# VH-VL binders against Translin-1 (tsn1): the designs that were tried, part 37

Target 1, 220 residues: Translin-1 (tsn1), of Schizosaccharomyces pombe (q9p7v3)
Amino acid sequence: MNKSIFIQLQDQIDKEHSIREKLTAEVDLLDEKLRVLQLLLANCEQNLENQEEILEALEIIKSKTRGLAELASNFPYYKYNGVWDRSIQKVVYLYLLASWTGRLDKSLRPTYSLLSLSEVGQILQVPVFPEESTFHLSIEQYLHAVLSLCSELARQSVNSVISGNYHIPFEALNTIQKVHSSFQVLSLKNDSLRRHFDGLKYDLKRSEDVVYDLRIHKLV
Short names: E, the ipSAE of ESMFold2; O, the ipSAE of OpenDDE; V2, 0.75 times the mean of E and O plus 0.25 times the DockQ between their complexes.

## First folded at step 22 (VH-VL; framework fv_tezepelumab)

Design i1 (from e2 with heavy chain K59Y, light chain N95R; at its last look DockQ between E and O 0.12; V2 from the best seeds 0.00; counts 0 for: pae O 7.6 > 2, placed apart)
Fold by OpenDDE, look of step 22:
Structure i1 (fold): chain C 220 residues (1-220), chain A 122 residues (1-122), chain B 108 residues (1-108)
Amino acid sequence: as target 1 above (220 residues)
Amino acid sequence: QMQLVESGGGVVQPGRSLRLSCAASGFTFDDYYMHWVRQAPGKGLEWVAEIWHDGSNKYYADSVKGRFTITRDNSKNTLNLQMNSLRAEDTAVYYCAREGWDYEAYYYFDYWGQGTMVTVSS
Amino acid sequence: SYVLTQPPSVSVAPGQTARITCGGNNIGEKDVHWYQQKPGQAPVLVVYYDSNRPSWIPERFSGSNSGNTATLTISRGEAGDEADYYCQVWDSSSRHVVFGGGTKLTVL
């Protein structure tokens, strides 16, 4: 017995919904782990007492991300990426932060340096720069993550001063300046990125202010 | 508890002025962008104005540009909207709304006031 | 100016899934946010950044965005879900916040 075209369409809609639900469930689990890691990385000046917890959290997130990637690889990327984009951006962000603060494997990149998209992909064992038909880390996700990193570095630079680590604000400023300069040469087509980049000038200003204060006091 | 409370609404004649205020509490006011959004009776939502956290930048809808001025006093946790040269089409409930902030997420409004009614009629 | 298009109304039976669409040129490249508004009340954020949900919003609410269409999905529709729903974006070209026309959801 043949279904009407509308019934067939409804079946397809229901199928897509089911897929989204499955993906959402995985993303929710990932998000829970991201919150844990975010708390652990909340301060650049945090000593290595919680390094084991950080590494454990990173591994868990890697595992969850790969699980999501495996599931998502069964479906068109462009159709369902809205389900995980923010979460994946946060994954990338936290790995950037972990690396920058020296909490990740230092053999990959020096402390106070920025991981590339390719390097993040290698670390997570997730594809980058594919034909965009399957799950991958996108350029947009990476760029958002970099901007988020800058905001966090600006925030944590103040805390580092309180802790007496006066080199951190300088390193943060250098990173933010480089990111700012790099973004200026990019032709951003995504409105979200444009908006996010628009806020970077404030992060830069905040970092500059901290560094200048330190210079006035001859601390850097 | 986060709260936004609008005030200053009322009935005015065309061409006159009115000043709305929004009192914020329960959060660090100077960390957030603030907006005014209005809704004419029985109509949809219309964005009116935006002000940055430090007041450094302001943006307006074309429909109110040159007539309305958005300001904020972070020391008093207040948002204001000066409305000049009011027109009948400005009749609406005016909401103050906080722009949420969640890492990569921008330009969404996570908290709204209850609104204040502005009626412009001859 | 950038325009968001919503259907004026959507009806769903209790327990069924409601889907409200929001159309816009290349809306998939924008961050879409959704608000619920009940009569006589202020709008309430239900979905932000395409698919994120505030902690006080039930899991029945979800969002997606790709191509030229964003969708708010409300699973297991309840009578209490009856409201107007608005999609919203920010347009970088005009620097305007843009709302859709709103969709009245009826649960019958």
Scores: ipSAE 0.016, ipTM 0.517, lowest interface PAE 7.6, mean pLDDT 90
Fold by ESMFold2, look of step 22:
Structure i1 (fold): chain C 220 residues (1-220), chain A 122 residues (1-122), chain B 108 residues (1-108)
Amino acid sequence: as target 1 above (220 residues)
Amino acid sequence: QMQLVESGGGVVQPGRSLRLSCAASGFTFDDYYMHWVRQAPGKGLEWVAEIWHDGSNKYYADSVKGRFTITRDNSKNTLNLQMNSLRAEDTAVYYCAREGWDYEAYYYFDYWGQGTMVTVSS
Amino acid sequence: SYVLTQPPSVSVAPGQTARITCGGNNIGEKDVHWYQQKPGQAPVLVVYYDSNRPSWIPERFSGSNSGNTATLTISRGEAGDEADYYCQVWDSSSRHVVFGGGTKLTVL
């Protein structure tokens, strides 16, 4: 065999590692801001005091997501998408949560509904369906984010009762029920997505129990 | 008290068949993806097969494809492994394992049976 | 087929920290799980999803995963920690569960 070919292969391996290092560095910076936003959104009680922090975090995350998309567009998408897949799922999830809770703008008006994949793409200014192997938000990322939203809504439903916000549990249940019904019409063959969906029944049960307790105790 | 109890192991000659069973109790069996994992004497763990909670999909390691069949009976809380055309290299302790769930965490085995020994020798 | 590599053995003095590595190509993009197996016993989950700990596992067990290496860390090692330790992933390309070859931990 020609030994120069193996030297060329090693050079390509080193270049691929360098590309992954660059992408990982950008993803790590994005992840730091995702942790901040997630903590800010964890409270069911809306507080104008922290809304400017939330809006600032959303703008930074949007900017970093677009920066990642620009960097990633220099490289084959499906070779490197594993570097950002989990982090982009969290971006989508937090935007869904921010919209649901009324934190996407200063109006503080909860939507109690899901942004579509295309709406998330429009807000982030990134493509959602590739015509080529370019950076995009995937259907799988969106579906995982929707399921993660349901888990958080079930958790916040419990906390909202403690804080006296008895409207939130009903809106959470309504959203989780709609997601559950919508996923039942999907033929989920993706191994991870099906596992994620199978857990939705526990979120549904938890949310149902909160609403049931509110009705029994005449709190609504 | 969760339990997974394997049975059906024994000593057989190459080319013969065995059927392993795993009896589950103390949890809602039909909520869980189930697996078989084996361990040859003095060797490491080797994944053998997976079955989805509703039995709709099954997957196998390359070393056992076409020879082993994983099944479950959710009405009896039983996981089974039919092992045909057994070879000496199939000699191992066979564990049934439950796949855990923790929000977005999957593909890990949070509970294992004690195993049943299968010896294939001439 | 995806391959996980572990050192065959690791030795630590009592009270010291043990680190058991699990190598794999781009393993940082996968979720890594860890099992402890004592002689004659079934494996027991000690870490899952890279760094999560079941509630019955002491906090001195921890995990990390980045790049090409995942690590199980056992601080304040005890004689009771002597066991074989296996890392494990699920590989989406093959749709197979993959275990590392195992590491024997000795505390002496």
Scores: ipSAE 0.559, ipTM 0.832, lowest interface PAE 2.5, mean pLDDT 90
ESMFold2 (binder alone), look of step 22: mean pLDDT 94; pTM 0.958

Design i2 (from e2 with heavy chain K59R; at its last look DockQ between E and O 0.82; V2 from the best seeds 0.00; counts 0 for: pae E 6.2 > 2)
Fold by OpenDDE, look of step 22:
Structure i2 (fold): chain C 220 residues (1-220), chain A 122 residues (1-122), chain B 108 residues (1-108)
Amino acid sequence: as target 1 above (220 residues)
Amino acid sequence: QMQLVESGGGVVQPGRSLRLSCAASGFTFDDYYMHWVRQAPGKGLEWVAEIWHDGSNKRYADSVKGRFTITRDNSKNTLNLQMNSLRAEDTAVYYCAREGWDYEAYYYFDYWGQGTMVTVSS
Amino acid sequence: SYVLTQPPSVSVAPGQTARITCGGNNIGEKDVHWYQQKPGQAPVLVVYYDSNRPSWIPERFSGSNSGNTATLTISRGEAGDEADYYCQVWDSSSNHVVFGGGTKLTVL
């Protein structure tokens, strides 16, 4: 038995570990910024009181994401994507939410509309649909983000009613319905994504209930 | 109040069969993924089987694959586990557990039954 | 198969902070869940999705997950916290739910 083989293996293990640590460090920084933006976008109200803070947070997240992309581009994507998948999904989600709520550049998409994966990539200046070996926003990340958006819209629709924004529940419902219909025609292969999609039914129901309540009370 | 109640446990000889049942109440049963988890006496928790909300998919631990069958009847709010070719190592408390559903969190169990004891001995 | 490693036992004095670790290869990339089990009782979810807490669980319970180690933290330990604690993940490679071996927490 050649002991050198095991030494080489250990070296590879150490190398991979080092790479993961570096990536994780960047992701951790990103996550901190994501938490800030999430709090800022926790309400669909368009009073724009915190618009400057939102834009600043978005730019910071963009910068951090691009930094991560640059670092990650040095390594095989599918070997290390587990380190950033959830965080990048959240990045996409928050940008979708920002755009939907009219807190992002309206020249890209109108308020209450859904950014495409390509548009998100363009905004973040991160590749989509590139060679599989390079860092990119994946379809799965985007689809998860869209589903997360729907859940958030359902949640915020209730809050919007409390705040007297009675149009938001209708827009939310419309978006969720469209997403639901669109997903039904997709051939999903990822079990996690399937589970996430299954949850959309509940979000749809919640959104419908809010709208129905508004109608019953003649608020709309 | 959400509740899961297991039944069907007992003492059986090796090679025999046993059917466990779990009655669910207090929540929309057909919206949730359900699982069986077992625990041998004095040992840790071991996942046994999973069934999707609509029964469209089932998964099993390698230790029970080919011998156990998980099913559900959403019209009756029941989860079942058919255990065939039972072995001594199958001796355990069997729990039915609901897979939680919160935001992006999956594959966790937010509600458990009290468990039913299965003893396989000659 | 994916393996979760927990210390067999952890001891803490009343009022002190207990930390129970769960080791796994790149576990920081997984969602870790924690369960409390008292003698003769069914397990109870105490932390899910690394750091989320069910509404019926005291704020003394918290979780973290990074690198190769997830940690359940129980602040201001009480006698009532004596139990076995299990970490749990879902392994995408095997499509199995995986539990740790469990940790017996003793409050001295």
Scores: ipSAE 0.502, ipTM 0.820, lowest interface PAE 1.5, mean pLDDT 93
Fold by ESMFold2, look of step 22:
Structure i2 (fold): chain C 220 residues (1-220), chain A 122 residues (1-122), chain B 108 residues (1-108)
Amino acid sequence: as target 1 above (220 residues)
Amino acid sequence: QMQLVESGGGVVQPGRSLRLSCAASGFTFDDYYMHWVRQAPGKGLEWVAEIWHDGSNKRYADSVKGRFTITRDNSKNTLNLQMNSLRAEDTAVYYCAREGWDYEAYYYFDYWGQGTMVTVSS
Amino acid sequence: SYVLTQPPSVSVAPGQTARITCGGNNIGEKDVHWYQQKPGQAPVLVVYYDSNRPSWIPERFSGSNSGNTATLTISRGEAGDEADYYCQVWDSSSNHVVFGGGTKLTVL
C-alpha cells in the first residue's frame, strides 16, 4: 500500500516534468526567433533593406506565441506560467519596439508612440485581463516591456545620430520622460518592477545627453 | 574607495535591545537597496531585512519580524538595525549588504561589510 | 518557506573541476546568485543571475540553472578556491531572500 502511494507520487512528478518539457521546447523555439528579431530591430537604422525580414520575424513570433497559448491552455496557468513569463515579456517588448520605430505593419499607433497593453493583445490575438486563469499577457509583463523599450530607445538614440536621423533622439527622450512621469503616478508594489523602474534614470540621463550634444552643435 | 562599515555589536542579555549601524562611503548610497544578513557562529548565511533605496518599503525575515526595525538616513549615508527583545538565537555576525543592479539583474549582493558581532547570552 | 538545498561538502583534486549544486523546486525559473566565503571573511559575490560573473572573478567560475538544480562550476580547481559557497535566490511568493545551507569546498 505504501509502495503504491509512492508510485503515484513519482507518476505525478513525471507528468509535471513532461508538461514542463513540452512547454520549454516551445518557449525555446520562440526564444530563437526573439533573438533574431531583436538583432534586426537593433540595427534597423543601418539596414533599410531589412523590413521584409522584420515583418517575417514578427509573423513567426505571433504564430509561435499563439501556438504556445493553445498548448498552455491544457494546463493550469499559474502552475506553469513561469516557463514563458520572461519570453512573453520579450515578445511584448519587441512589438512595442517594432511599432515605435515604424517597422510594425498596420500598427494601431503612429511611429514614436507606445502601444497599450490592450493594443498589444489585439495585435497578437492573445487575451489581456482574462476572467479565467488562461494564457494571457499580464500587466507586469507589459510594464517590464515598456521599461525595456526605454533602455533600447536610449541606446538607439546614439546610433540614430550616426545615420543622420536627428529626430529620433528627441522622440526617444520625449517617450522616456513620459514613461518616467507615468510610472511615478503608479503605485508600484511589485518588488521586481520597482527595481526595474529605478533603473530608468540611467536611460533618461543617457537620452538627455544625446539631445544636449545635438543642441550644442546646432544639428537641430 | 567603496566601503561599508558595521558598528554597534556587543554582548547583551536576552530581552535587551541593541542598535547596529552601517556607514557607507564611495558610492551614491540613496541609489541602492540595502540589507542586513547574519551568520550564527559556525552556521550559514541568513537574510534578516531589506529596505528600499528611498526608505519607502521594508521586508523582514519571519524570525525577526516584529522585533527588528531596519531604517536608513540617506543624508548621513547610514543604514541601521534596531534589535529589540533579543534572544540567544540572534547571536551572529551581522553584515550590511548592498543590493547590486546590472541590466535588469536584481536581488544579489555585490558588496558586503566585514560585519559586527552580536552575542546574546545570560 | 522556499528552501534551497546544498551538499554539505564537495572535494576535488587540484586541476579538476568542482561542481556545487543548489536544489530547489523549479529553481530554473528563479535568478540564482553565488557567494564565496573564506574563513574569517565576509562573503564575496562570484556569480549572479545564474551565469553572470563580476569582472574580478576568474573565468574558471561559471554557473548554470535549469529545472530543479542550479550549479556553480569551478574548473581547474586551486587551493585558493577552498571556501564555503552559498547559493541565493529571491522568492516572489514571500518577497524574501533565501540562502542555501552552504557547501564547503576542499581542494586536495
Scores: ipSAE 0.572, ipTM 0.823, lowest interface PAE 2.3, mean pLDDT 90
ESMFold2 (binder alone), look of step 22: mean pLDDT 94; pTM 0.958
ESMFold2, look of step 24: ipSAE 0.212; ipTM 0.700
ESMFold2 (binder alone), look of step 24: mean pLDDT 93; pTM 0.955
OpenDDE, look of step 24: ipSAE 0.472; ipTM 0.811

Design i3 (from e2 with heavy chain K59Y, light chain N95K; at its last look DockQ between E and O 0.06; V2 from the best seeds 0.00; counts 0 for: pae O 5.3 > 2, placed apart)
Fold by OpenDDE, look of step 22:
Structure i3 (fold): chain C 220 residues (1-220), chain A 122 residues (1-122), chain B 108 residues (1-108)
Amino acid sequence: as target 1 above (220 residues)
Amino acid sequence: QMQLVESGGGVVQPGRSLRLSCAASGFTFDDYYMHWVRQAPGKGLEWVAEIWHDGSNKYYADSVKGRFTITRDNSKNTLNLQMNSLRAEDTAVYYCAREGWDYEAYYYFDYWGQGTMVTVSS
Amino acid sequence: SYVLTQPPSVSVAPGQTARITCGGNNIGEKDVHWYQQKPGQAPVLVVYYDSNRPSWIPERFSGSNSGNTATLTISRGEAGDEADYYCQVWDSSSKHVVFGGGTKLTVL
């Protein structure tokens, strides 16, 4: 017995829903692990007191990300990417932060430097710039992550001063300035990126203020 | 516990002014963009105004531009809306809403007040 | 001005899946957020950034966004889900936050 076209459509809708549910379940698990790492990286201090825990968390996130990638690779990227975009953006962000703060493999990039999208992809063993519409780290995700990093660096600059790490605000400012200059030459077509970039102005100002205060006191 | 509490609503005649206030608590107020959103009786949600975390930028709906002014006092954790030249169509429950932030600045509202009713009638 | 279009009402039986659509020109390129509002109450965020869910929102709520349509999906509909639902975006051209007209969900 043939189904009506509407019943067939409903079947497709249900199928897509099922796929989204499966993906969401994996993303939820990933998000839980991201929260753990986020807490561990809450300051820019380079003490190695919790380094082992950080590395463990990073590996777990890598594993979860790869698991998600495997699952997602069975489906069209642009149909379902909304399910994981923010979470993957956070993954990239946290890896950027870990690297910047010297908590990741220092052989990849020096402390206080920015990992490239390609490098993040290599670390996570996830494709970037794919020919096909399969799971990958997108440029947009990376750019958002970089902006998020800048915000976090501006935030942590103040905390670093309290802790007596007066070099961190200077490094943070340098990074934010470079990011700001780099973004200015980009032709951003995404509204969310434009909005997010607008926020960078405040982060830059905050970072500048911290550094200027330190300079006045001859601490940097 | 995060909380937003609106006040200042009431009944006013057309052409008069009213000032709404929103008291914020339970979070770092100066880190968040704040908004006013209103809802006429039996109608949908209408965005009214936005103010950036440091007050550096403000945006208004066309329907209120030139008449309403959004301000904030971060030292007092307060958001305000000065409403001038009120019209009957301004009758609504006015909500203060916090723009959500998760290491990003996206236009979603994660916390809302309970609203304050403004009635403009002759 | 940018416009979001929602159906005025959607009905679903208990235990069934409700889908509320939000139409907009190239809405798939925007971040869509969803709010639930029960009578006499303030709106509550249920989905943000197309498909993200606040921790206090049950997993039954999910979102998707592509092309010209965003969709809020409520699986295993309950009586308590009966409410008005609003989609929302930000329009960069006008610098306005834009809400849909709202959809009344009835669980029958």
Scores: ipSAE 0.021, ipTM 0.551, lowest interface PAE 5.3, mean pLDDT 90
Fold by ESMFold2, look of step 22:
Structure i3 (fold): chain C 220 residues (1-220), chain A 122 residues (1-122), chain B 108 residues (1-108)
Amino acid sequence: as target 1 above (220 residues)
Amino acid sequence: QMQLVESGGGVVQPGRSLRLSCAASGFTFDDYYMHWVRQAPGKGLEWVAEIWHDGSNKYYADSVKGRFTITRDNSKNTLNLQMNSLRAEDTAVYYCAREGWDYEAYYYFDYWGQGTMVTVSS
Amino acid sequence: SYVLTQPPSVSVAPGQTARITCGGNNIGEKDVHWYQQKPGQAPVLVVYYDSNRPSWIPERFSGSNSGNTATLTISRGEAGDEADYYCQVWDSSSKHVVFGGGTKLTVL
């Protein structure tokens, strides 16, 4: 009995490792598709012909996210959520970007606005604040994704001038300004989220500079 | 040229206090999270305390909690460590360390001061 | 509290590759940073965020992190690489910075 207790403890340790390996393998496959979608969305204003590829990537990512949610819901959420936290932040971020740029459906009509956490959950068919301790999108994942969106919008603002799209810089600035003011009302005690937010001022400045340059050269 | 210069070390008796200072120059001090890290003679590195760039949050290692206080004065570009109720175990070189930032990369120390020695002995 | 484990020492012949390990429970879910410390000197950052290298650090320093082990790799080891090497993470549950115990690299 005494010997069997230690053998049982080792078996539990091995089982936990096996669970993490399975979850990590699924997350790695999801990450591959996230990289593809990120590349497609980074250049989407220059290439309207890639919309079918973007929609396909979005559907694959949705399917893999739901598959991960089903697998992960068999296990305690807070014991294993570190395995997928960063990847799920990127899923949320890319859906925010797809919506903002008009690539979430065939309409090709940019919203120039943020999907809410609830709206992302509805689109992905993944819970937000579930009744059970199961897989879900967290507030922290969403907030990180919003900040990552601002960094990408500042980057695309610069590139859109080069390609001759002078409307995107103004919409990017408007979005970044709203995010900046909205975050100021939050009491950010999460260490990593506060560090991420502290960098937003650089994205804001970059976006402001692009708009200023456009006005000085009378391109708008 | 970036500089972090610690001062205020010395020899003190157990139970007494010391105040360490770190003078920063060559960078925008109030953009950075700052830390104290110590190293006992012949031993490894031990993190002591963290302070956020605006001073709004602070964290301490369990070994110093309640005895040490980290502070900063952004108008003077200084980081401070008030060390009360000193023990022999606090004998170490104390470094001030700047936390780097690289987009979504945090929690690493990209620049360190030269250190100041604190010896606690009776 | 979170614990990082390093071998006390590693020895390599000149020109050979040194590998210094840092063990921690699920360390692959954390970002691992590495410091070099020569006698009487302050530590110097050599790798951050698992595998990123500051611009002033030679390309022969590299890092990896997966599972329960992070590794600092120093290719073409030189006498100038003799130092103590520390791994470091930030632990979100305790909100503490944690260092490994250090590894002394000797180039013989």
Scores: ipSAE 0.663, ipTM 0.851, lowest interface PAE 1.7, mean pLDDT 91
ESMFold2 (binder alone), look of step 22: mean pLDDT 94; pTM 0.957

